VH-VL binders against q0aze0. Designs and how they scored, part 38

Target 1, 268 residues: q0aze0
Amino acid sequence: MKIILVNNRFKENTEKKAQEIAGQLSALNVEVIIDNGLDEPYAGTVDFIMVLGGDGTMLRAARRYGQRAIPVLGVNMGTVGFLSNIEINELAEYLPLILREEYSLEARMMLEVAVFQQQSLLTRVFCLNELLLRSNSPRMLSFALEISGQKLEPYRGDGLIVSTTTGSTAYSLSAGGPIADPQLDAFIVTPVASHIINKRPLVVSPEREISLHLLEEREAIIGIDGQIKMDFGAENRVLIKRAPHPLLMVNLKAKPFFTSIDRSLQRQ

## First folded at step 19 (VH-VL)

Design KK59
Fold by ESMFold2, fold request of step 21:
Structure KK59 (fold): chain C 268 residues (1-268), chain A 123 residues (1-123), chain B 107 residues (1-107)
Amino acid sequence: as target 1 above (268 residues)
Amino acid sequence: QVQLVESGGGVVQPGRSLRLSCTASGFTFSSYGVHWVRQAPGKGLEWVAAISYEGSNKYYAESVKGRFTISRDNSKNILFLQMDSLRLEDTAVYYCAKDRIYYSHAFYGMDVWGQGTLVTFSS
Amino acid sequence: DIQMTQSPSSVSASVGDRVTITCRASQGIKSWLAWYQQKPGKAPKLLIYAASHLQSGVPSRFSGSGSGSDFTLTISSLQPEDFATYYCQQDNYRPLTFGGGTKVEHK
């Protein structure tokens, strides 16, 4: 069995703990690759991914590995979030189940985001939470939203968020979007400081293709999962689809979404 | 630099067929929707047809539906209009035009136009 | 099909005049309206898209306004090169439809 341990090199408690866990797994004849964010993603075959940390570390793991159909377990290192399943002090209890592959999987929709300059692809990214289009100047944006070839009334405001249901509790929520059940597949489209009075959040079928472009030259940015940023101007367009593969999240311990929702939101 | 050039216009008899071509250069033709627009002598503009950038969606004005066929060859950067069962009211200058937004299944305005090709009738 | 009604059909004006042309859609088209200029013997030229956004290279004396079903093109101070015919076009619905045109001519 070969697993990847993902941690955050900027939080020393996760790096030290990753080394300890790697030692424990090696003693059980498990081959371990540590991904602390410094090296390129491991390209070889692996059976399991263990994420040591909070939701931000899980987002990075999802971008790196989410399209490879590998089970991903979130292990909480002391900060409560939406994407961890077990606590670090419970890992020894659950290790036998992990090694025997005795767990269930929950599929979480991901976005495929393609950004173009003129007709040339600049980047294609797969992400778990959201794409943000936002003004990068004191002036508001004027931009077009197209959903499967259908043009909505032009937007005017600070920007727009296109999120998954998993991302509905992230930036989308702060911008006034609804909390969505993460078991649903959907896009949530949430305006940011819209000047147009009646622009409400939209819930959109995952089969749709969503695109954005500016209607006039302005300084804007694209943000992805709050972790990737790129410039966006009048020559750019972004296309958003459901990613080919969902993130496969491991369920070892029951963690009812609705029972814990208020506590998870308070943690921020 | 960005250019559209129509060809294939001429004098024809009613009830016959004619094929117009529009050759594109200076831009990535396969990324844009394209249109045919016509203008009868002394009259206004009339939108005729459009085709999506990949060629899968075709749209027609009611006045030409069933008689005209729009198509494109993205490998050669050519737009076509096959005009069958021609009528006297089809007399016009025919323009091809590029939509302004790439990789879209909607239309956002025609930002580059050819200079047109004239279709007229002998009898 | 969306009928586009353009008014007036012609305008006699002098250099320096403010010229206003209106366009009405038979039903709401949001802000998805374009304006074109055409000079005799020439192809049309896109002036304005999405009701109010100036196409690159178009002088700032041209402006567009409106949403829903009523739209206006304004030339703030007519120049000699602005004598032409102007067309509106909706691009919210298929088929796309043009207005009948407004000829702006020298007094």
Scores: ipSAE 0.755, ipTM 0.897, lowest interface PAE 1.1, mean pLDDT 91
Fold by OpenDDE, fold request of step 21:
Structure KK59 (fold): chain C 268 residues (1-268), chain A 123 residues (1-123), chain B 107 residues (1-107)
Amino acid sequence: as target 1 above (268 residues)
Amino acid sequence: QVQLVESGGGVVQPGRSLRLSCTASGFTFSSYGVHWVRQAPGKGLEWVAAISYEGSNKYYAESVKGRFTISRDNSKNILFLQMDSLRLEDTAVYYCAKDRIYYSHAFYGMDVWGQGTLVTFSS
Amino acid sequence: DIQMTQSPSSVSASVGDRVTITCRASQGIKSWLAWYQQKPGKAPKLLIYAASHLQSGVPSRFSGSGSGSDFTLTISSLQPEDFATYYCQQDNYRPLTFGGGTKVEHK
């Protein structure tokens, strides 16, 4: 068995724990790769991914490995979030189950985000939470939203979020988007400070494709999962679709989503 | 030097067929939806047909539906308009035009036009 | 199909005049309206897209406004080179449709 431990090098406690766990796993003849974000994603085949930390670390892990159909376990290390399944102090208890592959999997839809400049692909990213388009200045953006070739009314506002249902409890929520069942596959399209009062978010079928482009010569920013940032101008276009593969999140412990919403949100 | 150049126009008899071509240069033709727009002598503009950038979607004005066929060869940067069962009312200068936005199945305005090719009728 | 009613059909104006052309759609087309300028013997030129956005290279004296069904093209101060025919065009629905045109001519 080969396992990737994903942690955040900027969080010392996660580094230390990753080394400790790596030692334990090695003692059990498990091959371990530690990914703290410093290097490129490990290119070799692995059997399991263990994410040590919080939601941010999970998002990074998802972007780096989510399309490889590898079970991903979130191990919370003192943070509050929605993407961890067990606590770090529970790992010893569940480790035998992991090694025996006695766990269930929950498929979470991911976004495929392609950003173009003219006909050139600038980047293609698979992400778990959301794509954000926002103004890079205090001025509102004017941009077009296209869904499956259908043009909506041009948007005027600070920006727009296209989120998965998993991402519904992330930035989309802060922007007034609905809380969505993470077991549902759908896009959540949430306006960010639209000039139209109470502009409603959209719930869009995962079978559709979404695209955005600016209607004016202004500078904007594309954000992905709050971790990737890139400039976005009038000659750029972003195409969003459902990723071809979902993230396979490991469920070792029952964690009822809706029952825990209030508790989780109060701590954020 | 983004440009479109129409060709294939001429004098034709009613009921006959004619094939117009539009050759694109100076931009990535395969990335843009393109249109045919015609203008009868002394009259206004009339949208005729459009085709998406990859050719998967085709749209026609009611006046030409069933008679005209729009197509494209992206490998050669050419747009076509096959005109069958031509009528006197089809007399016009035919323009090809590119859409503003690339990689879209919608249309956002026509920012580049050809010089047009004239289609007229004999007898 | 969406009918685009453009008015007036013609307008006589002088250099320096403010010229206003209106276009009405038979039903709501959101803001997906374009304005074109055409001079005799020439191909149309895109002026405005998405109702109010000025195409690159077009003088700022041209402006567009409106949403839904009623739209306006304004030339704030008519220049000699602006004498031409102007067309509105909706692209919210297929088939795409043009207005009847407005000829701006010398007074």
Scores: ipSAE 0.886, ipTM 0.946, lowest interface PAE 0.6, mean pLDDT 95
Fold by OpenDDE, look of step 20:
Structure KK59 (fold): chain C 268 residues (1-268), chain A 123 residues (1-123), chain B 107 residues (1-107)
Amino acid sequence: as target 1 above (268 residues)
Amino acid sequence: QVQLVESGGGVVQPGRSLRLSCTASGFTFSSYGVHWVRQAPGKGLEWVAAISYEGSNKYYAESVKGRFTISRDNSKNILFLQMDSLRLEDTAVYYCAKDRIYYSHAFYGMDVWGQGTLVTFSS
Amino acid sequence: DIQMTQSPSSVSASVGDRVTITCRASQGIKSWLAWYQQKPGKAPKLLIYAASHLQSGVPSRFSGSGSGSDFTLTISSLQPEDFATYYCQQDNYRPLTFGGGTKVEHK
């Protein structure tokens, strides 16, 4: 068995723990690769990904490895979030199950985000939470939302979020989006400070494609999972569709999502 | 320079067929939906047909539906309008125009036009 | 089909005048209306898209407003080169449809 341990190099406690866990796994004849974000994603074949840290680390891991259909386990290290399954102090208990591959998987839809400059592809990213279009100035954006070739009323506001159901408890929620069942595949399109009061979020079929472009010569930014940022102008378009592969999240410990929402949100 | 150039217009007899062409240059033709718009002498603009950037979707005005066929060859950067069963009321300058937005099956305005090609009928 | 009613059909104006052209759709088209300028013997030129957005290179004296069914093109101060025919066009529905045009001519 070969496992990638994903941690955050900027969090020394996670680095230390990653080393410890690596040692433990090695002692059990498990090959271990540590990914602290410093280097490029490991390109070799692996059987399991263990994410040590919070939601941010999971998002990074998802972007780096999610397309490879590898089981991903979130191990919380004292943070509040929605993407971890077990606590670090529980790892020893569940390690035998991991090694025996005795766990269930929960498929989480990811976004495929393609950003274009004119006709040229700038970047294609798979992400677990959301794409954000946001003004880069105090001025509102004017932009077009197109869903499966259908033009909606032009949007005016600070921006727009296109989120997965997993991402529904992230920035989309802060912007007034609905909380979605993470077992549901759907896009959530949430306005950010729309000039139309109480403009309602849209829940969109994962079979549809979503595109955004500015209707004016203004500067905006694209944000992905709150970690990737890029400039977005009038000549750019973003096309969003369901990623071809979901993130396979390991479920070792049952976590009742809906009954834990209040608890989790109150701690944030 | 972004440019569209129509050709194929001329004098035709009623009931006959004519094929118009529009050659694109200066931009990625295959990325844009394109339109045919016509204008009868001394009259206003009339949208005739449109085709999506991939050519998968075609749309027609009711006045030409069943008689005109829009098509494109993206490898050659050419838009076509096959006009069959031509009528006197089809007399017009025919313009081709590109849509503003690339990679869209919707239309967002026509930002580049050709010079037009005239289709007239013999008495 | 969406009927686009443009008014007036013609307007006589002088250089420096404020010119207003209106376009009414037979039903709501959101903000998906474009304005074009056409000079004699020339192809139309896109002025405004999405009801109120100025096409690149178009002078700021041109402006568009409106949503739903009623739209307006305004030339704040008419210039000599602005004498032409103007057309509105909706692209919210297929078939796309143009207004009847408004000729802006010398007074």
Scores: ipSAE 0.881, ipTM 0.942, lowest interface PAE 0.6, mean pLDDT 95

Design KK59
Fold by OpenDDE, fold request of step 21:
Structure KK59 (fold): chain C 268 residues (1-268), chain A 123 residues (1-123), chain B 107 residues (1-107)
Amino acid sequence: as target 1 above (268 residues)
Amino acid sequence: QVQLVESGGGVVQPGRSLRLSCTASGFTFSSYGVHWVRQAPGKGLEWVAAISYEGSNKYYAESVKGRFTISRDNSKNILFLQMDSLRLEDTAVYYCAKDRIYYSHAFYGMDVWGQGTLVTFSS
Amino acid sequence: DIQMTQSPSSVSASVGDRVTITCRASQGIKSWLAWYQQKPGKAPKLLIYAASHLQSGVPSRFSGSGSGSDFTLTISSLQPEDFATYYCQQDNYRPLTFGGGTKVEHK
């Protein structure tokens, strides 16, 4: 068995813990790789991904390795979130189960986000939570939303969020989007401060494709999972579809989603 | 440098066929939906047909449906309009035009037009 | 099919005048309306897209407004080069349909 440990490169305590865990795993004849901020994702094959940190670390790990369809375990290290399954102090207890592959998997839909410049692909990203389009000025954006070739009324507002159901408890929630069952595959399209009062969010089939482009010559910003940022202008277009592979999240410990909602949201 | 150039127009007898071509240059032709629009002498504009950037979807005006066929060769940057069973009312200048937005199956306005090619009929 | 009705069919105006052309759709087309200008013997030119957005390179004296079924093209101060025929076109539904056109001519 080969395991990659993904920690938060900006939190020293996660790095130290990764090294400690690596030592423990090595003692059990498990091959271990540590991604503590590698320039590029580890190119070799791995059998299991262990994420040490919080939701942010999981999002990064998902973007880096989620396309490989490998089990991903979130190990929380003192943060409040939705994406960790066990606590760091529980790892020793569950390690035998991990090594014996005695766990269940929960498939979480990811987004495939492609950003273009004059028909040239600028970037393609798989992400677990959301794509955000927002104004880079105090002025509202005017942009087109297209779903499976169907044009909606042009949007005017601060921006738009296209989220997975996993991402429904992230920025989409703050913008007034619905809380979605993470076991459901769907897009959630949530307006950000639309000029239309009470503009409703959309729940869209994962089989559809979504595209966005600006209708005016203004500068906007695209954000992905709150971590990637890039400029977005009139010549750019973003295409969003369901990623070909879901993130396979390891479920070692029962963690009822709906029971945890109130607790998690109260702490934010 | 972005340009569309129509060809293939001329004088034809009713009931016969004619094939128009539109050659694109100066832009990535294969990335855009393309349209045919015609204009009878002294009359207004009439949308005729459109084809998606990949060529998978074709749309026609009711007036030409079943008689005209739109197609494209993206490898050669050419748009075609096969016109069968031509009628006197088909007399017009035929324009090809590209859609504004790339990689879309919807339409967002026609921002580049050719000079047009004239189709007329002999008595 | 969506019927596009333009009014007036023709308008006589002088340089400097404010010119307003209206276009009505037989049913709601959201904001997906384009305006074109055509001069004699020339191909049409796109002026406005999505009802109110000015195409690049088009003078600011041109403006579009409206949504749903009623739309307006306005030339704030008519210039000599603006004498032409103008067309509205909906692209919300297939088939695409043009208005009948409005000829702006010299008074």
Scores: ipSAE 0.885, ipTM 0.945, lowest interface PAE 0.6, mean pLDDT 95
Fold by ESMFold2, look of step 20:
Structure KK59 (fold): chain C 268 residues (1-268), chain A 123 residues (1-123), chain B 107 residues (1-107)
Amino acid sequence: as target 1 above (268 residues)
Amino acid sequence: QVQLVESGGGVVQPGRSLRLSCTASGFTFSSYGVHWVRQAPGKGLEWVAAISYEGSNKYYAESVKGRFTISRDNSKNILFLQMDSLRLEDTAVYYCAKDRIYYSHAFYGMDVWGQGTLVTFSS
Amino acid sequence: DIQMTQSPSSVSASVGDRVTITCRASQGIKSWLAWYQQKPGKAPKLLIYAASHLQSGVPSRFSGSGSGSDFTLTISSLQPEDFATYYCQQDNYRPLTFGGGTKVEHK
C-alpha cells in the first residue's frame, strides 16, 4: 500500500506530525510519500492520500491530486473546517479501517479553469472551491458573463465568483451566495458588489460552460481557491467547466453536514 | 494585416445556386465566430447567417432559412455560404465579418469586414 | 425576430453640430447593442459595442448610451469624415438584426 501525506511546510507542528505518522505507517509496511508543498506533485501510483491540516491544505491537495481518482482523507490538526473528517488524535483508532479500505467515499465536484491570452492557453488549473474575478484598482469592472452561449446583462462592480457547491461556504457565502449541499453538483455564480441591482446569485447546471471577459481595459485579478492569483485584462478570457473527475473524499466518521453547519461556520 | 476577402459573386438566374467564399488572413480564423451580412443596392444592412468558431452552431435569418447553408473550413481559413433556390430579393452585396471575441458561442460585434461580393440576376 | 427602429432616417447637419441618433428594439435586448458607420462603397465599421463601449481606434466624440430597448448614439462635434450612414444592431438574440439606418448628410 502506498500513500501520500500532504502537509503545510509553513506550519512546524504539521511537519513534525507528518514524520511521526510516516514512521508509524512504515512500521506497518506502508510506503509513504510526504508532500509538504515544496516539490512537484508525486507522479507515481498511490492508493490513498492523507491531508494533515485545515481546509487550505486540503485545497492544495485537491488541486494537485483531485483528478487522479485517489481517496483523500482530511485529518484536522486544530480548528475544525468543512473538509476534515477525523481529528489527528483519532487517527490511531481509524488507521486499521484505512488499511483494510473499510470506508465510504463522497464525491465533490471540482472546477476546470482555463485562462487564455488572446487565443493562447496560459494556464489550466483545477480547483475545489472557487474562481474569483475581481478588480485590482479603485475602479469597478465592466464584464461579460456567458453561460453555454447565452449572454447575461453585462456586470458592473467589483467582480464575480464562480464556485462549486463545496465552495458555497467559502468566499461565495461572504459575497451573499447560498449555502449549498455539497452532495449536489452545480456552479454557484455570485456577484461581488454589483452596481446592477437585479444581479442575484445563480445556481447553474454542472453541464454548462461558463466564460468571462472584460468589456473594457481594467486591472483585474483571477483568484483560485484563495491561493493562486494571476493578472487578468482585456486581452484575456477564462473558460470554466466541471472538472473531469470529482475529489473523492474519505468518510470514516459520521459528519452530518446539516447538523454541524452552525458550528463549522462559527469556527471558520 | 487582418483581412477578409469575399469571392464567388456574379450574375445568376433565379432558382439557381451559388457558393460564396470568404478567405481569412492575418488572424487565427478558427478562434472566432464569423458572419454573412448583405446589403441590397440603396438599402440597409441585413444580417444573413453566422457560424461558431468550431462550426458546431449555425444561425440564419428567417428570409434565408432552408435555402442558405453556412459552413467553414478551419484548416483552409475559409468561410462559405451555399445559396440555393435563389430569389430576386437575394440581390445584394454580401460581406463576411469576424466577431470580436474568441472562443465564444455568442456574438459580441463584428470588428473586421471584407469588401463584399455582388450577387445579382438576369431575368 | 427583434425589430430595430432607428430615428431619424436622415439628418442634415453642419460640421461642429451635436448629432443624436436613436435606436429602439421591439423587445428588451439588455445592453447588447452595437453601432456601425458606413460610407458609400465601403464596408461598415464598428463604432460601439455593448451599448456604450468604444471600439479601439474610434474617436472619443462618439458615445453610446441606453439599455433595455432604447439606445442613443451621439456625435459631440461633427467632423467632415462623419458624414455617413449609421446602423444599430442587436446581438442579444438570434437572428441578429440591424436597424434601418440613419444617413447623416451635410447641409
Scores: ipSAE 0.762, ipTM 0.903, lowest interface PAE 1.1, mean pLDDT 91
Fold by ESMFold2, fold request of step 21:
Structure KK59 (fold): chain C 268 residues (1-268), chain A 123 residues (1-123), chain B 107 residues (1-107)
Amino acid sequence: as target 1 above (268 residues)
Amino acid sequence: QVQLVESGGGVVQPGRSLRLSCTASGFTFSSYGVHWVRQAPGKGLEWVAAISYEGSNKYYAESVKGRFTISRDNSKNILFLQMDSLRLEDTAVYYCAKDRIYYSHAFYGMDVWGQGTLVTFSS
Amino acid sequence: DIQMTQSPSSVSASVGDRVTITCRASQGIKSWLAWYQQKPGKAPKLLIYAASHLQSGVPSRFSGSGSGSDFTLTISSLQPEDFATYYCQQDNYRPLTFGGGTKVEHK
């Protein structure tokens, strides 16, 4: 069995804990790869991914490994968010179930984001929460939103968020979007400070293709999961689809979304 | 240099067929939607047909629906208009035009035009 | 089909005049309207897209406004090269449709 331990190298307590867990797993004849964010993603075959940290570390793991259909377990090492399943002090209790592969999986939709400069692909990223288009200057943007070949009224404002249902509790919520059940597959399209009075958040079928481009040259950026930024101008387009594979989140401990939602929002 | 060049116009008899071609150069033809637009002598512009960049979506003006077929060959950078059951009312200069936005299934304006090819009928 | 009505059908104007051309759609087309300029014997040239955005290389004396069903093209100070025919076109609905044209000619 081969397991990747994902931690954040800028959190010293997670690095030490990752080494301790790696030692325990090695003693059980489990091969362990530690991904602290410094090196390129491990390219070989793995059976399981364990994320040590909060939602931010899970987002990085999802971007690196989410399309490989590998079970991913969130292990909380601090404030409980939306994406951890067990606490670090519970890991020993659940480790036998992990090793026997006796757990359930919850599928979470991901976005496939392709950014172009002219006709050339600049980057392709898979993300769990959202793509943000926003102004990078005091001036508002004017931009087009196309959904499966259908043009909406041009947007004018600070930007737009296209999120998954998992991302509905992240930046989309702060911009006025609805909280969505993460068991649903959908896009949530949330305007950011829209100057157009009738622009409301949209919930869109995961079968749609969504695209964005500027209608005039402005300094803008694309943000992905709040962790990746890139410049965006009038020669760029972004295309967004449902990713081919969902993130497969491991469920060892019952954690009903609706029972805990208020606590998770307050503690986020 | 971005260029579109129409060909295949000429003088025909009513009820016959013509095939117009539009050869593209200086841009990635396969990334853009393209249009046919016609203009009868001394008259205004009339949109005729359009096709998406990959060729899967085709759209026609009601006046030509069922008689004209738009198509493209992305490997040769050529747009076609097959015009069947021609009528005297089809007399026009036919332009091809490129849509301005790449990788789109919608249309956002025609930013590059050919010089046109004339279709007329024997008197 | 969406009918596009331009007014006036022609304008007689002098260099320096402010020229205003209107375009009305038979139903709402959001802001998805383009303006084209055509000189005799030439192909049309895109001036404005999405109602109000200037195509690259178009002089700033051209401006567009409007949304919904009513749109305006304005030439703030007519120049000799602006004598031409102007067409609006909606691109919100398929089939795409042009207006009838407005010929701007010198007195």
Scores: ipSAE 0.769, ipTM 0.905, lowest interface PAE 1.1, mean pLDDT 91

